# Designs tried in a protein design chat: VHH binders against CTO1 family protein C17G9.12c. Part 10

Target 1, 274 residues: CTO1 family protein C17G9.12c, of Schizosaccharomyces pombe (q9uue0)
Amino acid sequence: MLYIVDFDETITTYDTIHLLAEAVNKPEEWSVISDKYWQEYLAWREALPHSTTLTSYLPLLGGSRYLEEASIKRIEKSQYFSGLSEGALDNIVQLITLRAGFVEFINALVPDLRVSKTIFHVLSVNWSARVIEQTLLHHTDLTADLLCVHANDFDFDTSTNTTNGRILARNASSLLMNSTDKVREFRRIVQTDAVSSPLNVVYIGDSPTDFGCLQISPISILMRSNQKYYDILSRFEDVQLVDISEFPVQKAVPGKKIIYTCSDWCAIQKAFLA
Key: E = the ipSAE of ESMFold2; O = the ipSAE of ESMFold2 at other seeds; V2 = 0.75 times the mean of E and O plus 0.25 times the DockQ between their complexes.

## First folded at step 3 (VHH)

Design g3 (from g1 with A59Y; framework vhh_7n9e_1; at its last look DockQ between E and O 0.07; V2 from the best seeds 0.00; counts 0 for: pae E 12.9 > 2, placed apart)
Fold by ESMFold2, look of step 3:
Structure g3 (fold): chain B 274 residues (1-274), chain A 122 residues (1-122)
Amino acid sequence: as target 1 above (274 residues)
Amino acid sequence: DVQLVESGGGLVQAGGSLRLSCAASGFTFSSYAMYWGRQAPGKGREWVSGISGSGGSTYYASSVKGRFTISRDNAKNTLYLQMNNLKPEDTALYYCARDLSYWGPTYRFDYWGQGTQVTVSS
């Protein structure tokens, strides 16, 4: 099984980006950046045509690139994330809680990971691949050689050993900012590992940045982190949401993509690892 | 169902005080940073104050620092804004918001209430 998994609110109980911003401790500067993004996002969303299918919705999500790029440029121009040490980033790890059942699930997977019967990747729009890696290494039996994180990361100035304010792609061809970017990298991961192995592919995510991967993955799981995202998917005529306890569905509805749903990793373990 | 319900607004004379409340339900409140924002007639949305999930870190816009105090009671799932020495320019619809970073690299808000009106008369 090839697992490709979102991080924030899928592996973690809570969003972790606020912890990155809090560590910088410049809330007024942050509010200026976030308010501008929010205004642009609302304007963009108000201009979107109504979609009744996930297939028609996904290209519209890709249209957000210009506002996502503008946000990154504002953050870099302001140097908001400049001056963070590796230790400051590592200290964030102890503030992160993992969703119920994840530690048990991943630790049960480790023996198969070591012999390459299973492969595990994180695919995230998060801004610190380092924090993702350290969180997983700290809380689970994973070792660095069993984990591959595809995300953004802070660039470091080696002369000061602190972040230099830039956000760069890590283990990805370019920045990961939206659903289209995640699909691009999902396909690269699958091409590398699924072509080399007959493993089935499972994508697990919780939010609209995951919707493209949820559509194209052979097995798709929505972690129910937020009822709004469930509600968005439930309205699409080409989507069938089913509880993971029914995995695998014996009779698919023609023309609909099955997306399984769950609220924690215990349910996933019960369905997949028996 | 995520819900954020603001209360405590009203009409007050300049120099007066109000305490706003935001009752949260449908999510693990203690795990999220929370914010107060406001929107005055004819003005854009303005960030006012924020507080970390634990309550250990607080943040204020310069226009309100020293006059407003954000706090939270995680046992009661309630966010507060104590507003002292109110000025006419504080007149606005005040709303609370949960931080949702689901659109990539920025701090974004997706849930907010209907708001509670604060009107400061001269």
Scores: ipSAE 0.000, ipTM 0.218, lowest interface PAE 12.9, mean pLDDT 84
Fold by ESMFold2 at other seeds, look of step 3:
Structure g3 (fold): chain B 274 residues (1-274), chain A 122 residues (1-122)
Amino acid sequence: as target 1 above (274 residues)
Amino acid sequence: DVQLVESGGGLVQAGGSLRLSCAASGFTFSSYAMYWGRQAPGKGREWVSGISGSGGSTYYASSVKGRFTISRDNAKNTLYLQMNNLKPEDTALYYCARDLSYWGPTYRFDYWGQGTQVTVSS
């Protein structure tokens, strides 16, 4: 099995971006940055046409690029993340709570990971690949050689050994900001890590940034972090949502993409590893 | 400790107005988006309105848009909801909440108050 998995609200209980901002401890500056993003997001959201299919919805999600790029540019211009040490980033790991069953699931995979019977990747729009990596290494039996994180990361000034305020791509050709970017990287991961069957690829995510990967992955799992996202998918004419306890479905409805759903990793382990 | 304390509820006739307040303490108020939710008897929680940390962006559920106005005073660590043209279906326990999500309104909260009762008589 080739697992490609979102981080925030899929592996973690909550989104972790605010923890990165809190480590900087400049709350007034963060509020201004966040407010401008919200203004742009709300304007973009209000302008979206109605969609009845996931296929027609996905190009609309790609239209968010300008506001995501503007957010990163504001952060870089303000130098908000400048001056963080590796230790400051590592301290965030203690504040992150993992979703129920994840540690047990991943530790059960480790023997197969060591012999390459299975492969595990994280694919995320998060801003710190380092925090993702340290979280997984410190909370599970994973070692660095058994995982690959595709995300954004803080750039470092080697003369001071602190962050320089820029955000760059890590293990990706460009910044990961939206669903379209995740699909690009998903395809590169699958191409690189050849498996003998398309049915051996599983994508697991929770939110609209995952919707493109959920559409194209042979096996797709929605982690139910937010009822809003389930509701969006459930209304699409080309999507069939199925509880993971029914995996694998024997008869699919023609013309519909099956996306399995669950609330925790215990359900995934029962379905895949029992 | 994070604390959110609502006030300003009461009994009002349909068509009337109320202004709710939410006093915040135990965190840097201006750093967080905040919003109002409500819970009618026998129903689940429903989001009502939200506001960015600086107060520059606001959003509303369709059922209250045009009638309710959210605002905040960051100097007083206080969130407000001005409710006009109240209807019996607005009867609920109203609570303020701190939004955890960076990416937009999600109905996800990490802290909320005990609430203040609003009752609109027909």
Scores: ipSAE 0.013, ipTM 0.413, lowest interface PAE 8.4, mean pLDDT 86
ESMFold2 (binder alone), look of step 3: mean pLDDT 82; pTM 0.829

Design ya (from y10 with D102K; framework vhh_7yz9_2; at its last look DockQ between E and O 0.66; V2 from the best seeds 0.00; counts 0 for: pae O 2.9 > 2, unsure alone 61.0 < 65)
Fold by ESMFold2, look of step 3:
Structure ya (fold): chain B 274 residues (1-274), chain A 122 residues (1-122)
Amino acid sequence: as target 1 above (274 residues)
Amino acid sequence: QWQLVESGGGLVQAGGSLRLSCTASGFTFSNYAMGWYRQTAGNEREWVAFIGTAGDTTYADSVKGRFTISRDNAKNTVYLQMNSLKPEDTAVYYCATHRYGKFSVPYYFDSWGQGTPVTVSS
């Protein structure tokens, strides 16, 4: 089984990007950046046409690139993230809580990971692959050789041994900012892994950045972090939402993509590892 | 703990006005942009109005020219003045803080209020 899994609000209980900004502790500077992002996001969201299918919705989500790029450029121009030590980043790990059942699930998976019967990847738009890696290594039996994190990361200035204010791709062909970027990297992960086929691939995510991967993965799981995302998917004519307890479904509705749903990792473990 | 408390909702006839308030506590209010959102039964919350930390405002097309968002940082309060109300403005109104996250959407915030119902009868 090849697991490709979102981080924020899928593995973690809460979004963690704001913790990165808070570690810098320059709230007035951050508010300027955040306000501008929200103004652009709300304008973009208001201009989106109504969609009745996931297939027609996904290209619209890809249209967010310009505002996501603009925000990262503002962050880099301001040098907001310059000067963070590894210790400052590692302190963020202490503030992160994991969703119920994840530690048990992943620890149960480790024996199969060690013998390559299963593979585990994280695919995320987060800005710190380091924080993702350290969170997983700190809380689980995973070792660095058993996981691969595809995300963005802070670049380091070797002369000061601190972050230099740039955000770059880690284990990805380019920055990961939206659903289209995640699909690009999902396909690259699947294509390079000779151990499994597309039929053995599971994607697990919670939010719109995951919707593209949820559509194309052979097995797709929506972690119900927010009822809004469940509601959005439930209205699409080409989607069938099914509780994970019914895996594998035998009575699919013709023309609909099955996306399984759950609220925690205990349900996933019961469905896949029991 | 961040806390938001909405008030000022009620029943009003079409063409009427209401002023909503949202009082915040537990955080430095002046450091965060604020927004008003509304929700009808069975639908997702929709954005209504935004006010930045510097007081700049943006509105959804459906309310432009009728609604005004404002803030009083000294009282930790954001307001929504709703004029020329229409039956389609009937909803539960919520305020929220805006915090940067992955694909920042209102439902990723740590804090929402309980909402204040507004009914506009024809």
Scores: ipSAE 0.474, ipTM 0.802, lowest interface PAE 2.2, mean pLDDT 88
Fold by ESMFold2 at other seeds, look of step 3:
Formats: sequence, structure tokens, C-alpha cells
Structure ya (fold): chain B 274 residues (1-274), chain A 122 residues (1-122)
Amino acid sequence: as target 1 above (274 residues)
Amino acid sequence: QWQLVESGGGLVQAGGSLRLSCTASGFTFSNYAMGWYRQTAGNEREWVAFIGTAGDTTYADSVKGRFTISRDNAKNTVYLQMNSLKPEDTAVYYCATHRYGKFSVPYYFDSWGQGTPVTVSS
């Protein structure tokens, strides 16, 4: 099985990107950046047409690129993330809680990971691949050679051994900012790992940045982090939501993409590893 | 635990006014932008108004010129002054905090209060 998995609110119980901003501890400066992003986001969302299908919804989500890029440029220009030590980033790991069942699931998977019978990737729009990696290494039996994290990351100034304020892509062709970016990298991962090794591909995510990958993955799982995202998908005429306990569904509705749903990793483990 | 409690809704005739309030607790209110949303039966919540931490405001097209959002950081409270109300403004009104938690997907707490119903008659 080739697992490609979102991080925030899929592996973790809460979104963690605010913890990165809090490590800088300049909340007034951060609120200026955040306010500008929200102003641009809300103006963009106000102009979007209604969509009744996931297929028509996904291109609309891709239209957010300009505001996502503008936000990253503002962050870099302000140097907000300059000066973080490795220790400051590693301290964030202690604040992160993992969703129920994940540690058990991944630790049960480790023997197959070691012999390449299964493969595990994280695909995330998060800004610190380091925090993702350290979280997984700290809380699970994973070792660095058994996982690959595709995310953004802070660049370091080697002379001070602190972050230099830039956000760069890590293990990705360019920055990961929206659903379209995740689809791009999903396809690259599958091309290298599934075509040459015919593993079944599973995508697991929780939110609109995952919707593109949920549409195209052979096996798609929505982690129910927020009822709003379930509700959005449930209204689409080309989507069929099915509880993971019914995996695999034998009576697919023609023209509908099956997306399985669950609330925790215990349900995934029962469906796939039992 | 972040909490938001809306109040001030009621029944009003078209052309009338109402002032909604939303009191926040459990977080540093002044560090977060706030918004008002509304929901009619069978529909998703729709955005109405936004106020940033510096007091700048933005409105949905349907309410521009009629509604005013404001905040009082000392009271941890956001207000929505609604003037020239129309029957189409009938909805349950909710306030929300806005936190930039996900790149490309805004974050908010799923512990919205009960909301405050507004009915605009005739």
C-alpha cells in the first residue's frame, strides 16, 4: 500500500501552523499578516460561483494561487520567521497531539515499511517539514529512512544556525500552497513509487486542500476533522461518502467518486490491517 | 476552550435596525480578526462581515452600506449594526474568529455558539 497522508488535522488533532507563528512570539506582527490574508481570501471567496460537483469545485480552489503567493511574499519580506533556532522548532513538537489511533497504526505498519511492502509519505502545505518529521520521529517507531515529507520548510542561515526568513519547498517541485499544488505532488509521488512498484494508493486528508487528491486517488479517505468539510463534499453530485467500516464498497454509484470517511486512525487500522 | 456567544437578534420590520453582539472568551481576543456569518434553512453559512485586529473592515456585497461591524477589545466583543433590514436578511447570525492556521484553508473553531436569530418581516 502506498500511503500519502496530510499532516494537520489528519495526523494531528489540531492545525499546527499557528504554533510556528507563536514560536516567534510577535503576535501583533503576525496579526497584520493574518488580517491581510483574510481580507484577500474573503474577497476572493465572495466572487466564487456556486458549485454542485467536486469536478467543477476543484478548479475554483486553484484560483487562490495569487493570494497564497502574496501572503508568502509578505511573510518573507517582513522576515517574520527569521531567527528561529532548531531548538525553538523542536519545542513545538511537544505541543502537538496526534489523532487517536495514529501511533498504533503507524507502529503496526513499520515492519512492512522496513521491507518496502508498504510506503508512507506525508504531503502537506505546512511551513515546516522539520516539525512534521520531528513530530513523527518523536511520537512513533518511525525512523527517518522510513518516511518522506513533502512540504514547505524554513531555510537556515548556516552562519547563525537559525532560520533566515525564507520558506522553500522540501521534496516538492515548488511551494505547496493549495489543492492544485497537492495534486501536482501527489502525481509525482505516485509516478515514482506506484508505477514501478504496483502498490495500491491511499490518500488520507481532512480539508479542501486535500479535495483534489481525494478525487484522484484510487482509495480516498476523509478524516472528519470538521463537519463543515464533510458537509461540503456530501452536497456534490459526483461524490459518494461512505463510512470506512464498509470498505471496500462493492456497489459504487456510476459517475460518483467514493470517498471513505472516519473519525480516527483506529477505524483505518481495522479496515486495512485487520 | 474558545467560546463565542451571540446576542441581540429578534423580530423587526423591513427597513428597521438591529444591533448584534458577540462576546468571546478563552483566547486573546485582540490578536484575532473577527467575522459575522449567517445561515438560512437548508443552506451553508455565508460570510457577512469581517473586522481585522487593526479595525479595518470588509463586507459581503449584499450588506455593504447597510451593516457596520465593530469591535471593543476591552470587552472582548464584536458588534454588527444592521440598518435598512430586508426580508432577505432573515437568518441565524453567528460570529466567528479568524485564525490563519492552514495555508490556503482558513481555520476557525467549530464551537460556534447557538447563534442569534433575526427575522425581518414584510
Scores: ipSAE 0.414, ipTM 0.781, lowest interface PAE 2.9, mean pLDDT 88
ESMFold2 (binder alone), look of step 3: mean pLDDT 78; pTM 0.792

Design yb (from y10 with Y108K; framework vhh_7yz9_2; at its last look DockQ between E and O 0.59; V2 from the best seeds 0.00; counts 0 for: pae E 2.7 > 2, unsure alone 63.7 < 65)
Fold by ESMFold2 at other seeds, look of step 3:
Structure yb (fold): chain B 274 residues (1-274), chain A 122 residues (1-122)
Amino acid sequence: as target 1 above (274 residues)
Amino acid sequence: QWQLVESGGGLVQAGGSLRLSCTASGFTFSNYAMGWYRQTAGNEREWVAFIGTAGDTTYADSVKGRFTISRDNAKNTVYLQMNSLKPEDTAVYYCATHRYGDFSVPYKFDSWGQGTPVTVSS
């Protein structure tokens, strides 16, 4: 089994980006950056045409690229994230709570990971691959050789051993900002690992940045972090939402993509590791 | 624990006015942009208005010139003054905080209130 898994609100209970901003502790500067992003995002979102299929919806999500790039450039230009130590980033791990059943699920996988019967990747638009890695290493039986994190990361100034204000890709061909970027990297991961072994691919995510990967993965799981995303997917004519307790579905509807749903990792463990 | 409580909805004739309020608690209200959203039966919640931490405002095209968002940071309250109401404005209205935390999705909020229903009769 090749697992490719989102981080924020899939592995974690809450989105963690605000914790990165709080570590800098300049809330008025952050509010200016956040306000500009929201104004641009809301204007873009308001102009979107309605979609009745996931297939037609996905290109519309890709249209956010320029506002996402503009936000990253504003953050870099302001130097907002300059000067964070490794210790400051590692302390964020203590503030992160994990979704129910994840630690048990991943620890149950470790024996299969060690013998390459299964493979585990994180694929995220988060800005700190370091925080993702340290969260997993701190809270689970994973070791660094058993996982690979594909995300953005803060670049470091080696002379000061602090962040230099830039956000760069880690284990990805370019920055990961939206659903289209996640699909690009998903395909690169599958090409590398699925070609070398006969594994089924599972994608697990919670939000619109995951919708592209949910469409193309052989096995797709929506973590129900927000009822709104379930509702969006449920209205698409080319999607069939199925509770994970029914895995594997014996009678698929032609022309519809099956996306399994669950609220926690205990349900995934029961379905896949029982 | 973040809480938002909407009030001020009701039944009003077309062309009339209503003023909605949303009182916040459990967070530093002045650090967050605020928004109003509305939901009609069988549809997604749609964005209505936004007010930034510095008081700058943005509106959906359907309400520009008729609705005004404002905030009182001393009272932890955001308001929506709705004038020249139309039957199409009939919805349940919700307020929300805006937190920069996902590049593609602005609606991951820590809490939503129950909303305040507004009915605009012909």
Scores: ipSAE 0.427, ipTM 0.772, lowest interface PAE 2.6, mean pLDDT 88
Fold by ESMFold2, look of step 3:
Structure yb (fold): chain B 274 residues (1-274), chain A 122 residues (1-122)
Amino acid sequence: as target 1 above (274 residues)
Amino acid sequence: QWQLVESGGGLVQAGGSLRLSCTASGFTFSNYAMGWYRQTAGNEREWVAFIGTAGDTTYADSVKGRFTISRDNAKNTVYLQMNSLKPEDTAVYYCATHRYGDFSVPYKFDSWGQGTPVTVSS
């Protein structure tokens, strides 16, 4: 089984990007950056047409690239994230809460990971691959050789061992900012790891940045972090939402993509690891 | 714990006006942009208006020129002045905080209020 898994609100109980901003502790400067992002985001959302299918919705989500890119450029120009030590980033890990059942699921998976019966990747638009890695290594039996994180990361100045204010891609061909970017990297992961042996692929995510991967993965799981995202998917004529307890479905509706749903990792473990 | 309490809704005839208020507690109000949203039965909440921490405002096309968002940081309150009301403005109105990097903030930190119903009769 090839697992490709979102981080924020899928592995974690809450989105964690605000913790990165709070570690800098410049709330008035952050407010200026945040205001500009929200103004652009809301203008984009206002113009977004109603869609009845996931297939037609996904290209619309891709239209967010320019506002996401503009936000990162503003952050870099302001040098907001310059000067963070590795220790400051590691302190964020203690503020992160993991979703119920995740630690148990991963620790049960480790023996299969060691012998390559299973492969585990994280795929995220988060800005700190380091925080993702440290969170997983600190709370689970994973070791660095069993884990691959595809995300953005803060660049470091080696002479000071602090961040230099830039955000760059880590284990990805370019920055990960939206659903289209995640699909690009999902395909690269599958092509790389499935080349020598076909593995059944499962994607697990919670939000619109995951919707592209949820559409294309052979097995797709929506972690129900927010009723709004479930509601969005439930309206699409080409999607069938099914509780994970019914995995694998007995009768699929023709023309619909099955996306399984669950609220925690205990349900996934019961369905997949027996 | 974060709290938002909306008030000022009611029944009004088309062409009339209402002023909604949303009082915040449990966080540093001046550090967060605020928004108003509205919801009709069976639909998603729709964005109505935004006000940044510096007072810059943006509006949905359907309300521009008729609605005005404002804030009073000393009172931890955001307002929505609604003029020239139309029956299509009938909805439950919610205020929310806007936090970069966590679009589920309203639900996670109780950043949504219970809403205040507005009915515009023709």
Scores: ipSAE 0.425, ipTM 0.777, lowest interface PAE 2.7, mean pLDDT 88
ESMFold2 (binder alone), look of step 3: mean pLDDT 78; pTM 0.796

Design ys (from y10 with D102S; framework vhh_7yz9_2; at its last look DockQ between E and O 0.54; V2 from the best seeds 0.00; counts 0 for: pae E 2.5 > 2, unsure alone 62.3 < 65, grease 24.3 > 24.2, SAP .709 > .668)
Fold by ESMFold2, look of step 3:
Structure ys (fold): chain B 274 residues (1-274), chain A 122 residues (1-122)
Amino acid sequence: as target 1 above (274 residues)
Amino acid sequence: QWQLVESGGGLVQAGGSLRLSCTASGFTFSNYAMGWYRQTAGNEREWVAFIGTAGDTTYADSVKGRFTISRDNAKNTVYLQMNSLKPEDTAVYYCATHRYGSFSVPYYFDSWGQGTPVTVSS
């Protein structure tokens, strides 16, 4: 099994990107950046046509790239994240809570990871691949050689050993900001790991940035972090949502993509590792 | 704990006006952008209006020119003045905060009130 898994609100209970901003502790400066992002996001979201299929919805989600790029450029220009030590980033790990059953699931998987029967990747729009890695290494039996994180990361000035204010891609061809970017990197991971070892591929995510990967993965799981995202998918004529307890459904309905749903990792473990 | 309490809804004839209020507590109100949203039965909540921490405003096209959002940081309150009301404005109206760092998941709002119902009769 090749697992490709979102981080925020899929592995974690809550979104963690705001914790990165809070570690800098300049709320007045951050509010200017945050306000501008929300103004642009809301204007973009208001202009979206309503879609009846996931297939027609996904190109519309890709249209967010330029407002996401603009926000990152404003952050970099302001130097908001300049001067963070590795220790400051590692302190954020202490604030992160993992979703029920994840630690048990991943620890049960470790023996198969060591012998390459299973492969595990994280694919995320988060801004700190380091925080993702340290969270997983701290809370689970994973070792660095068993885990690959595809995300954004803070760039470091090696002379001061602190962040230099830039956000760059890590284990990805370019920044990961939206659903289209995640699909690009999903395909790269599958091309590398599934062609040489014909493992079944499963994608697990929770939100619109995951919708592209949920459409194209052979096995797709929506973690039900927010009823709104479930409701969006449930209205699409080309999607069938099925509780993970029914895995594996024997026959797909022609013209519909099956996306399994669950609320925690205990349900995934029961379905896949029983 | 963060709390938002909406008020000011009611029944009004088409063409009329209402003013909604939302009082906040449990956080530094001036650090957060605020928004108004509305929901009809069987539908998603839809965005109505936004006001930034510096007072800049933006509106959904369906309400632009008729609704005005404002804030009073001294009273921890955000307002929605609704003029020239139409039957399609009938909904439960909610206020919400727009949290730092969570804008990467923009429909995950940190706090909601109970909502205040607005009915606009033909």
Scores: ipSAE 0.443, ipTM 0.794, lowest interface PAE 2.5, mean pLDDT 88
Fold by ESMFold2 at other seeds, look of step 3:
Structure ys (fold): chain B 274 residues (1-274), chain A 122 residues (1-122)
Amino acid sequence: as target 1 above (274 residues)
Amino acid sequence: QWQLVESGGGLVQAGGSLRLSCTASGFTFSNYAMGWYRQTAGNEREWVAFIGTAGDTTYADSVKGRFTISRDNAKNTVYLQMNSLKPEDTAVYYCATHRYGSFSVPYYFDSWGQGTPVTVSS
């Protein structure tokens, strides 16, 4: 099984990006950046046409790229994240809580990971691959050689061991900012690993940045982090939402993509590992 | 503990006015942009108005010129002044905080509070 998994609100209980900004502790500067992002996001969202299918919705989500790029560029120009030590980033790990059942699920996978019977990747729009890695290494039996994180990361000046204010791609061809970017990197992961073995692929995510990967993955799981995302998908004519307890569905509705749903990792473990 | 408490809703005739309030606690209110949203039964919550930390405002097209969002940082309160009300404005109104990186809620329960119902009669 090739697992490709979102981080924020899928592995973690809450979004963690705001913790990165809080570690800098310049809230007045952050507020200017945050306000501009929300103004642009709300204007973009207001202008979106109604969609009745996931297939027609996904290209509209890709239209967010310009506002996501603009926000990252404002962050870099302001130098907001310049001067963070590795220790400051590692301290954020202590503030992160994991969704119920994840530790048990991943620890049950570790024996198969060690012998390459299964593969585990994280695919995230988060800004710190380091925080993702340290969170997983701290809380689970994973070791660095069993884990591959595809996300953004803070760039470092190695002579000072502090961040230089830039955000760069880590284990990805370019920045990961929206659903289209996640699909791009999902395909790269599958092409690399599927060449070497016939592993079945499962994608697990929680939010609109995951919707593209949920559409294209052979097995797709929506972690129910927020009822509004479930509600969005449930109204699409080309989607069939099914509780993970029914995995594998024996008779799919033709023309609909099956997306399994669950609220925690215990349900995933029962479906795949029991 | 982040809390948002909406108030000021009620029954009003078309053409009338209401002023909604949302009082916040448990966080540094002045550091966060705030928004008002509304919801009718069976529908998604609809964005209504936004106010930034510096006081800049934006509005959904359906309410421009009729609604005004404002904030009082000393009272940790955001307001929605609703004028020239129409029956289409009938909904439960919620306030929310806006954090970058997510459309986010306080860590342990919904940031929307219970909402304040507004009914606009014809």
Scores: ipSAE 0.505, ipTM 0.801, lowest interface PAE 2.2, mean pLDDT 88
ESMFold2 (binder alone), look of step 3: mean pLDDT 78; pTM 0.794

## First folded at step 4 (VHH)

Design s01 (framework vhh_7yz9_2)
Fold by ESMFold2-Fast, scan of step 4:
Structure s01 (fold): chain B 274 residues (1-274), chain A 118 residues (1-118)
Amino acid sequence: as target 1 above (274 residues)
Amino acid sequence: QWQLVESGGGLVQAGGSLRLSCTASGFTFSNYAMGWYRQTAGNEREWVAFIGTAGDTTYADSVKGRFTISRDNAKNTVYLQMNSLKPEDTAVYYCATHRYWGPYFDSWGQGTPVTVSS
């Protein structure tokens, strides 16, 4: 089994980007950055054509990359994250809470991971691969040699042990900012790991940045973190949402992509490991 | 616990006015942009109005000129003044805190229903 899993609000209870911003402790400066991003996002969203299928919606989601890139460039120019230490990131790890059942699920996989019977990847648009890695190491039985994290990361100055404020791709071909970027890396991971059967690939995510991967993965699971995202998928004519308790569905409706839904990892463990 | 409590909805005739309120608790209200969203049965929550931390506002085209969003940081409250209401404004209205990667709605929040009769 190959698992490719989103981090924020899929593994974690809440998104962790706000914790990164709070670690800097300049809320007025962060507010300017965040407000500007939202104004651009809302203008972009308002201009989007209505889509009745996931297939037609996905190319439109790709259009968000220019505003995500512009926001990251503004963050770098402001040097907002410059001077943030690895110690400050350790403090963030202590504040992260995980969704029910995740620790038990991943710990149950560890023996199979050690013999490469199962492979587990994290694929995230998050800006700190280090926080993701440290979160997994701190809370689970995963060891460094079993970590496969694909995300962005801060550029650390080795002489000061602090960031220079730049955000770089980590274990990815380019910056991960939206659904199109995640699909690119998903395809690379699947190809690299030489999975013999497409039925052995599971993607788990919660938000629009995951929608492309949810469409193309043989087995797709939507973690219900936000009702708005569930509602978007539920209205697509080419999507069939099915509670994970019914996995596996024996007979799919032709023309519809089955995306299983759940609210925690206990349900996933029951479906796949018991 | 982050909590958002909406109030002020009700039944009103077309052309009437309503003022919605959303009171926040469990976080530093002044640090976050706030927004109003609305939802009709079978549809996703659509954005209506946004107010930034410095008081800058922006509106969906459908409500521009009729609705006004404002905030009172001392009361941890965001308001939506709704004028010249139309039957098409009938919806359940929700308040959201704007985090960088998404609007945060209170998961237990029922919203405040607004019905505009013709």
Scores: ipSAE 0.664, ipTM 0.861, lowest interface PAE 1.4, mean pLDDT 89

